# Designs tried in a protein design chat: VHH binders against Phosphoribosylformylglycinamidine synthase subunit PurQ (purQ). Part 26

Target 1, 271 residues: Phosphoribosylformylglycinamidine synthase subunit PurQ (purQ), of Archaeoglobus fulgidus (o29008)
Amino acid sequence: MDREEIKVAVLRMEGTNCEDETVKAFRSLGVEAEAVHIKQFYSDMIRFEEQRSVFDYQCLVFPGGFSAGDYIRAGAIFSARVKSVLRKDIEEFIKMGYPILGICNGFQVLVELGALPGFDEDKPLAEKPEMALAMNDSSRFECRPTLLKKESEKCIFVKNLKKDVVMFPVAHAEGKVVFPSGKEDEYLERLTSNDQIVFRYVDEKGDYAGYPWNPNGSFYNIAGICNATHTVFGLMPHPERAFFGYQVGRREGYGDGYCIFRSVVDYLEKL
Key: E = the ipSAE of ESMFold2; O = the ipSAE of OpenDDE; V2 = 0.75 times the mean of E and O plus 0.25 times the DockQ between their complexes.

## First folded at step 16 (VHH; framework vhh_3k1k_2)

Design v1 (from m4 with K65E; at its last look DockQ between E and O 0.17; V2 from the best seeds 0.00; counts 0 for: pae E 11.5 > 2, placed apart)
Fold by OpenDDE, look of step 16:
Structure v1 (fold): chain B 271 residues (1-271), chain A 121 residues (1-121)
Amino acid sequence: as target 1 above (271 residues)
Amino acid sequence: QVQLVESGGALVQPGGSLRLSCAASGFTFSRYAMRWYRQAPGKEREWVAGISGYGGRTYYEDSVEGRFTISRDDARNTVYLQMNSLKPEDTAVYYCAKSRTYGSWTSFDYWGQGTQVTVSS
């Protein structure tokens, strides 16, 4: 499809406040994007002109932006509301091949929805969560730049990423990737076999290392994963805060986050 | 070339029913949201009903909710407006429109010639 035909929804609800950066990122790429409150999809109190459908868009984004104390609760509440009113639509959306991005709190939402790790291609949303984003090992809110090694060649969100290591900032208290107890090796095998690990935390040498390079203590240094169809992607770091050069201390051009959003647009242009 | 052709407009009595049709061509019909507008003499064009691409959801203006039904046949590239319990205030030229982009935004960029609906005793 033509770039002008692409529409992106950055989903919001009560308490969310970081949608603007993501909207701006997409708009700068020449596609239409807007922040959409979840109630616009189902509430009878919404004016006709403000009512929306999931199928009005070709990409959905669950953004970050909640405070540390709201991350777990916000993710759970957001996911519960989405499940109650949009489950079938989201499942169909994924089956259509349209991309979904979850950033930080949005990653938590995707996990709670059962969209990640998303091993079953025929069932985009599991009945219950199959992984968790737990409290950081430091028991602290981590706010710092992180270095991420690109791991996946199939994830559509990193198709245009040529750099081996990128820099995205983190800002969270609950970003530790945790798999069910006793199933860590199984999950790792499935993720690696299907190329679903997208980013892993690394140090300045590009090596896998512990704290502080792994700021949250995630299993296998995982910073982001995608589902089995590689069209749903969740990560704890914030690519939208590394989109423009000026956000990362550059005079001009783009930051490493640019490629995440550009990859979405390119994917949709070919869809 | 995008084309929209409305039909079905007529003179009817209050309480009557009409079904409008809009035949579309020149674009991938199923992917675009379609909407019906109407314009009464001396008034601005207003939204009446909308349907998302792939038939995901339907939306209605408050004044027509419960009386009008929008639907689409993607195999025939046609959108319909079933109008029941018509009132004199429903008198207007009715237009169909396609969304500028896939799905439904607030902007629509193509309209047909319109079809006249007159409700009078």
Scores: ipSAE 0.013, ipTM 0.308, lowest interface PAE 8.7, mean pLDDT 90
Fold by ESMFold2, look of step 16:
Structure v1 (fold): chain B 271 residues (1-271), chain A 121 residues (1-121)
Amino acid sequence: as target 1 above (271 residues)
Amino acid sequence: QVQLVESGGALVQPGGSLRLSCAASGFTFSRYAMRWYRQAPGKEREWVAGISGYGGRTYYEDSVEGRFTISRDDARNTVYLQMNSLKPEDTAVYYCAKSRTYGSWTSFDYWGQGTQVTVSS
């Protein structure tokens, strides 16, 4: 598809506040992008010219940065609303091969929606969550740069990634990847067998290490995963905060996050 | 596959009325917004009226508001344009179009072949 035909929706519910950085990132790549309140997809109280469809877009982003006071509650409310009004549309969107990105809180939304780990191509939204993002082992809000090793060849979001290790910041209190007790090895085998582990936290030497390199205690140092079709991707670090060079202490140019967004555009141009 | 077939265009006198129909197939009709567009000779195609998915909201271009009425019958997969008080400037080929979703105006995928409306005495 031509780049001028690509449009990205960065979804919001009242109080989400990181969506502007993601919109700016996509717009700088020459694609149309906008923040879309979830009500614009279903409410008849929205003016006709402001009404939207999921299928007006070729990429959906669940951003981070919920402004509500209850981090868990805000993510659960967002996920429940998506299920109640958009479930069929999201399932079809995924089956059509269109990408979905969840950043930080948005990763939590995808987990709670049942879209990740997303083992079943025919049922892309599981009826109940198959993993969780739990409280950090430190019991503290972690806000720091992190180093991430690319682990996937198939995930469409990392196809443009030329470096083995990238740096994205984190800012979360609940980012610990956990799987059902007693099933950790089974889930790890399923994820690795289908190339669904996308990023893992590493130290400066590229070695898998504990705190502070794994800032939340995530199982297997997992920082981000994708679904079975490699088109739905969730991660705790913020690539949108590492897109432009100025965000990462450079005078001009781009940061490591550029590759995530560029990879989406490249994928869609070939789709 | 998506198919839109317009009908009902005719030659009418000024002040007359016509009802256009657009039969749709190949998609879940009730979920999608529908629009009528028109194109007069030597002019660019312009939107005329729209109606949201699952019925409900309608919206009109200023020059036709109060004279034209868009409606839909989801059971028959058909959108209509009732045109009253027709004027010579309404002369055009009228096209039905499907949005990608209910009520969205940002992306339109499919167009019918059109039906000719001519207003002259």
Scores: ipSAE 0.000, ipTM 0.274, lowest interface PAE 11.5, mean pLDDT 84
ESMFold2 (binder alone), look of step 16: mean pLDDT 83; pTM 0.848

Design v2 (from m4 with Y54W R100K; at its last look DockQ between E and O 0.28; V2 from the best seeds 0.00; counts 0 for: pae E 8.4 > 2)
Fold by OpenDDE, look of step 16:
Structure v2 (fold): chain B 271 residues (1-271), chain A 121 residues (1-121)
Amino acid sequence: as target 1 above (271 residues)
Amino acid sequence: QVQLVESGGALVQPGGSLRLSCAASGFTFSRYAMRWYRQAPGKEREWVAGISGWGGRTYYEDSVKGRFTISRDDARNTVYLQMNSLKPEDTAVYYCAKSKTYGSWTSFDYWGQGTQVTVSS
């Protein structure tokens, strides 16, 4: 489809306030994008002109931006509301091959929805969460640039990423990737076999390292993963804050986050 | 070339029913949201009902909710508006419209010539 035919929804609810950067990123690529409150999908209190459907869009984004104290609650509340009113729509959306992106708190939401790690291609949303984003090992809010090594060749969100290592900032208190106790090796095998690990934290040499290069203590240094169909992607770092060159201290051009959003657009153009 | 042709407009008594049709051509019909508008004499054009692509979710103006039903047949590239319990205030020229992009949004780029609906005793 043509770029002018592409519509992106950045989902929001009460308390969210970081949708603008993501909307701006997509609009700069020549596609339409808007922040959409969840109530616009189901509330009868919304006037006719403001009502929306999931199927009005070709890409959904669950953004970040909550304060440290709101991360767990926000993810749980957001996911619960989505499950109650949009579960079937989201499942169909994924089955259609349309991409979904979760950033930071949005990654938490996708986990709570059962969309990630998303091993079952025929069931996009698990009945219950199958992984977690836990409190950082430091027990602190981590806010810093991070270096991420690209791991996946199949994830549609990194198809245009040519760099081996990229820089995205993190800002979270609960970003530690954890798998069910005793199933770590199983999950790792499944993720690697199906090329679902998208980003891993690395140091300045490109090596896998612990704190502070792994800011949250994530299992296997995982910073982001996608589902089995490689169209749903969650990550803790913020690519939207590294989209423009000026956001990352460059005079002009784009930051490393540009490729994430460009990859979505390119994917949809070919869909 | 995009074309939209409305039909089904007529003179009916209050409480009566009509079914409007809009035949579409010149674009991938199933991917676009379709909406019905109406314009009464001396009034601005207003939304009446909308239907999304794919999932086919429907939306209605408050004044027509429960009385009007929008539907689509993608195989026939046609959108319909079933109007029941018609009132004199429903008198207007009815237009179908195509969304500018896939899905719904609030912007539409094509309208038909319209069909006249008159509700009078």
Scores: ipSAE 0.014, ipTM 0.395, lowest interface PAE 7.3, mean pLDDT 90
Fold by ESMFold2, look of step 16:
Structure v2 (fold): chain B 271 residues (1-271), chain A 121 residues (1-121)
Amino acid sequence: as target 1 above (271 residues)
Amino acid sequence: QVQLVESGGALVQPGGSLRLSCAASGFTFSRYAMRWYRQAPGKEREWVAGISGWGGRTYYEDSVKGRFTISRDDARNTVYLQMNSLKPEDTAVYYCAKSKTYGSWTSFDYWGQGTQVTVSS
């Protein structure tokens, strides 16, 4: 599709404030992007010109950062609302091959919705969550740079990635990837056999290491995964905070997060 | 190959009711949003009501809200506009339209020939 026809929705609710970085990232790539309050998809109390359909967009982003607090309050409300009013729309959106990105809190939303790990192409939203993002092993809020090794060749979000190791910052208290007890080997096999592990935490040598390089204790150092169609991607680090050079200590140019957003645009231009 | 055929337009008195139908073919009807538009003499075409494909959410222009009801029958590939409490201001040619892309609300690109609704005493 032509770049001028691409439209990205960055979803928001009262208390979310991190959507601006993501909107700016996409706009700098020459695509239409806007923050869209979830009520705009369903509420009669919203003015008609502000009403939207999920299908007005070719990419959805669940952003990180809830101003109203942590996942227990604002994020849980957001997840419940998405599930109750957008579940069917999101199923069809995924089946049409359109990308969905979940960053930090947004990854948590995709997990709660059943979109990740997302093993079944015909039923892209699982009946109940098949994984969780648990409290960090440190029991602390971790706010630091992380180094991430690219592990997927099929995930559309990493096709433009020039490096095998990138830097994105983290900022979370609950980022530990866990799977059901006793099923860890099964889930790892399913993820690896279909190229669904996208990023793993590494040290400066590119080796898989523990704390502080794996900042939350995630199983298998997993930092981000995609679904079976490789079009729904969730990660705990923030690529939108490493998009412009000034965000990562450079006077001009881009950070490593640029390629994540560029990859989406490249994918959509071919769709 | 997309075809939209409107019917049901008539001359009615103020306060009366009509039901318009739009028979659709040439596309996977259930997956596309549908709208009714109207064009009065000397005026630009304006939207009236819309209905999403999957999910069935409906939207109305303020002047018809509460009087008009859009609905769809996916088994018959038909969208309807039930118009109650008709006013002379509702006089227009009514067109149905299909969304340009699957599920879009913001762009509509296929139109029928329309059906005339006239509200006068």
Scores: ipSAE 0.013, ipTM 0.388, lowest interface PAE 8.4, mean pLDDT 85
ESMFold2 (binder alone), look of step 16: mean pLDDT 81; pTM 0.829

Design v3 (from m4 with G55S K65E; at its last look DockQ between E and O 0.71; V2 from the best seeds 0.00; counts 0 for: pae O 9.5 > 2)
Fold by ESMFold2, look of step 16:
Structure v3 (fold): chain B 271 residues (1-271), chain A 121 residues (1-121)
Amino acid sequence: as target 1 above (271 residues)
Amino acid sequence: QVQLVESGGALVQPGGSLRLSCAASGFTFSRYAMRWYRQAPGKEREWVAGISGYSGRTYYEDSVEGRFTISRDDARNTVYLQMNSLKPEDTAVYYCAKSRTYGSWTSFDYWGQGTQVTVSS
């Protein structure tokens, strides 16, 4: 599709901020992007000019960015709203092959919706969640840089990634990837065999290590996964906070997060 | 190929009623949003009413809300516009339009010649 036809929705509850890092990242790549309050998709109280369809967009982003004090409450409320009013639309959006990105709280939303791990292409939303993002092992809010090893060749979000190890910051209290007790090896085999593990936390040597390199205690050091079609991607680190060089202490150029967003645009241009 | 055929336009007195229909073919009708537009002589085309393809939600331009009703019959691949309390300013060629992509709410295309509605005393 032509780049001029690509529109990205960055979903929000409560307020709008057109200067959001994710919106800016996509706009800098020459695509239309906007923050869209979830009520714009379903509420009759929204004026017609502000009403939207999920299908006006070719990419949806469930962002992070809630403050530390409101993180838990805001995420749970957001998840509940998405489940109640957008579930069917999201299912069809995935079946049409359009990408969905969940960052931090957005990863939790995708988990609660049953979109991740997303083993079944025919039923992209499981009836019940098949994993969880639990309280960090430290029982604390973790705000730090992380090093992430790329583990997937098929995930559309990493096709343009030029490095094997990237640096994205984390900022969360509930980021521990957990699978059902007794099924960890089964899930790991299913995820690995279909190339669904996208990023794992590593140390400076590229080795899988515990705290502080794995900041939350996630099973298998998993930082991010995608679904069976490789088009729905959730991760705890924030690539949008590592997109521009100035966000990561450089005078100019881009940070490691650039290729995540570039990959989406490239995918959509060829779709 | 996509086809949209509007019909039901007529000459009617002010205060009268008219029902337009739009027969659709060449796409999976039930999945697409549909709109009515109108264009008066020498004027820009303007939207009138719309109906979603997945929830059946309707919306109306302010000047027609309460007077016009959009509806759809997915079994017959047809969208309707019931127009009541017609006024001379409703005189226009009326076009139906299909969302450009599945479910799009903000981008529409038209393929028909339209149907003329004239409200004259």
Scores: ipSAE 0.012, ipTM 0.404, lowest interface PAE 8.8, mean pLDDT 85
Fold by OpenDDE, look of step 16:
Structure v3 (fold): chain B 271 residues (1-271), chain A 121 residues (1-121)
Amino acid sequence: as target 1 above (271 residues)
Amino acid sequence: QVQLVESGGALVQPGGSLRLSCAASGFTFSRYAMRWYRQAPGKEREWVAGISGYSGRTYYEDSVEGRFTISRDDARNTVYLQMNSLKPEDTAVYYCAKSRTYGSWTSFDYWGQGTQVTVSS
């Protein structure tokens, strides 16, 4: 696919206002990107010219940026609305191999949709959530830079990542990855065997460590995972806030988040 | 090769009805959204109605809402526009178009030659 033909939708709903950074990131790569309100997909109140279809795009992004008190609720509400009106479309979208990215609150949405951990390649959305993003162990809103070790070689979102450890900021109160009680080992084995763990929190030495390096207390220091087909990716840290060099204190160039978005574009160009 | 052929255009009196047809070939018809456009003399082409290939949902321009109905027969690769309560301002050449990609609402292409609809007393 030619780069000029690639279109990205950053999905929004009432109360969301942080999609601009993600849109800007993609546009800077020479692809078309826009913030799309969920109502544009189904509401009769939307003018025909403003109406959208999931299949107008080759990449969907569920962004973050909600207030701490709205994270779980917003994710649940957003996912419920998406499931009610776009379930089949999203399933087909995933089956087509088109990438979906969830950032922070967007990761929560993907979990609630049943898209992650997404072990079943033939059923992109589980009937019910199979994991959770729980309250941080600190019971605090964590806002800080984090160091993430790249774990996956198959996830399409990190194909262009050359660095072993990257820096993305976190900003959340409910970012703790938890698996069903008694199934932690099973889930870990499945994720590991299928290369679905994408990022893990590490310290300055690149070692797996607890708080504060693991800011939320996630199981196995997991910061992000992808589905079994490696085309749906959710993470708690914000790569869009580390895309440009100036966002991370660099005078020129790009931050570590650049590789996430560039990888999507490169993937689609080859698709 | 993609082909769209419009038919059904005629001269009718105000308040009359007309049904347009668009026969499609050269692509997997059921996968694409279809849209009707119209162009009056001296005016720009404007969309009139659309129908999804995926969900079958229909949408209309405000001026034709409640009077026009778009439908499709995938077995016959045909999209229709039923026009009721026609007005002189509905006079135009009517065109059908397909979406560029599956299920897309944002990009349409491959217009036919059009069919003339004239509403006059």
Scores: ipSAE 0.006, ipTM 0.298, lowest interface PAE 9.5, mean pLDDT 89
ESMFold2 (binder alone), look of step 16: mean pLDDT 83; pTM 0.843

Design v4 (from m4 with T28K K65E K98A; at its last look DockQ between E and O 0.39; V2 from the best seeds 0.00; counts 0 for: pae E 19.4 > 2)
Fold by ESMFold2, look of step 16:
Structure v4 (fold): chain B 271 residues (1-271), chain A 121 residues (1-121)
Amino acid sequence: as target 1 above (271 residues)
Amino acid sequence: QVQLVESGGALVQPGGSLRLSCAASGFKFSRYAMRWYRQAPGKEREWVAGISGYGGRTYYEDSVEGRFTISRDDARNTVYLQMNSLKPEDTAVYYCAASRTYGSWTSFDYWGQGTQVTVSS
């Protein structure tokens, strides 16, 4: 598709604050992007000319960032609203091969929606969640840089990544990846066999390590996963906060998060 | 080259029904909002009904709500207006219009030539 045809919706609801960083990231790559309140997809109180279809866009982003103290409630509320009014649209969007990105709280939304781990290509939204993002082992809000090892070759969001290890910040209280008790090894085998583990937390040497390198205690150090078609991606770290060099203490250029967004644009241009 | 062609306009008795069609070509139909407007002699053109792009949420002007139904068939690149319980006040030339939401919230890119609906007494 031509870059001029690409339009990205960065979804918002009251209580989400980070949509501007993600919009700016896509716009700096020459792509049309906008923050879209989810009511614009379904509410009859929105003027006709301001109403939207999910299919007006070729990429959806569930951004991260909630006020402290609201994480449990805000993520669940966002997911419930998406389920109640957009489930069919999201399912069709995934089946059409269009990418969806969930960052931090957005990852929580995708999990609760049943889009991740997303084992079944034919039923991209599971009826019930098949994983959870639980309270951090520390029982604290974790706000720190993290080092992430790229583990997937097929995930469209990392195709432009030139480094094996990248640095993105985290800011969350509920980021611990967990799978159903007694099924952890089965789920790990399924994810690994289909190249669905995208990022894992590592230490300075690139080795898997516990706290503070794995800041939330996630199973298998998983920081991000994608679905079976490699087009729906959720991660706890914030690539949009590591996109521009100034966000990561550089005078010029880009941070490691640039390649996540560039990979989406590259994918869509070839789609 | 973009083209919108309305058809199905006719002379109808009050209380009757009529189905208008608008066949589209030359653009990605599923990405456009489709709308019906009408214009009676000596009156301003007025909005009647709209249907959003792919997946099709519908909207109606108050005086036709419950009587008119807009629908679309993306496989045939066609939008329809089913008009029931027609009144003499519905007499007008009916136009379909296509507006790309991509890049603009308010502009209409294309208009058809219109089809005449006449409701006799």
Scores: ipSAE 0.000, ipTM 0.150, lowest interface PAE 19.4, mean pLDDT 83
Fold by OpenDDE, look of step 16:
Structure v4 (fold): chain B 271 residues (1-271), chain A 121 residues (1-121)
Amino acid sequence: as target 1 above (271 residues)
Amino acid sequence: QVQLVESGGALVQPGGSLRLSCAASGFKFSRYAMRWYRQAPGKEREWVAGISGYGGRTYYEDSVEGRFTISRDDARNTVYLQMNSLKPEDTAVYYCAASRTYGSWTSFDYWGQGTQVTVSS
């Protein structure tokens, strides 16, 4: 499809505050994007021109932006609301091959929705969450740049990412990837076999390391994963805060986050 | 060449029913949100009903809610407006409009020529 036909919705609700950076990122790529409150998809109390449908868009983003105290709770509340009013639409959206991105709190939302790890291609949303983003091992809010090694060749969000290691900032208290007790090896094997691990935390040498390079203590240093169809992607670091060069201390050009958003656009242009 | 052609407009008595059709050509119909507008003499054009791409959601003006139904057949590139319980105040030229869904509820890419609906005893 033509770039001008691409429409992106950055979903928001009460408490979200990071949608503007994501909207700006997409708009800078020549596609349309807007922050859309969840109520616009189902409420009859809003004006006609403010009403929206999931199918008005070709990409959905669950952004971050919640305070530390509301991080887990907000994800749960957001997911519950989405499930109650948009479950079927989201499932169809995924089946259509349209991409969904979850950043930080948005990653939590995708997990709570059952969209990630998303092993079943025929059932985009599991009945119950199958993984978790737990409290950081440090028991602190981690806010710092992180180095991420690209792991996946199939995830559509990293298709045009040529760098092996990228730098995205983290800002969270509950970003530790954990799998069901006793199923860690099984999940790792499934994720690896289907190329669903997208990013892993690394040190300055590109090696897998513990704290502080792994800021939250995630299993296998996982920073982001995608579903089995590689069109739903969740990560704890913030690529939208590393999109423009000036965000990462560069005078001009783009940061490493540029490739995440550009990959979405490229994918949709070919869809 | 893009075309939207409305049909079905007629003179009917109050309480009557009409079904309007809008046949589209020249663009990928299923990706576009379709809307019906109407304009009465001396009044501004106003929205009546809308349906999103892929038939995901329908929207109605308050005055027509419960009486009008918008639907689409993507296989036939056609959008419909079933109008029941018509009132004299529904008299207007009805227009079909297409937009690229997002951000286009107040702006439209394509318009039809309109069809006259007159409700009178």
Scores: ipSAE 0.023, ipTM 0.422, lowest interface PAE 4.8, mean pLDDT 90
ESMFold2 (binder alone), look of step 16: mean pLDDT 83; pTM 0.849

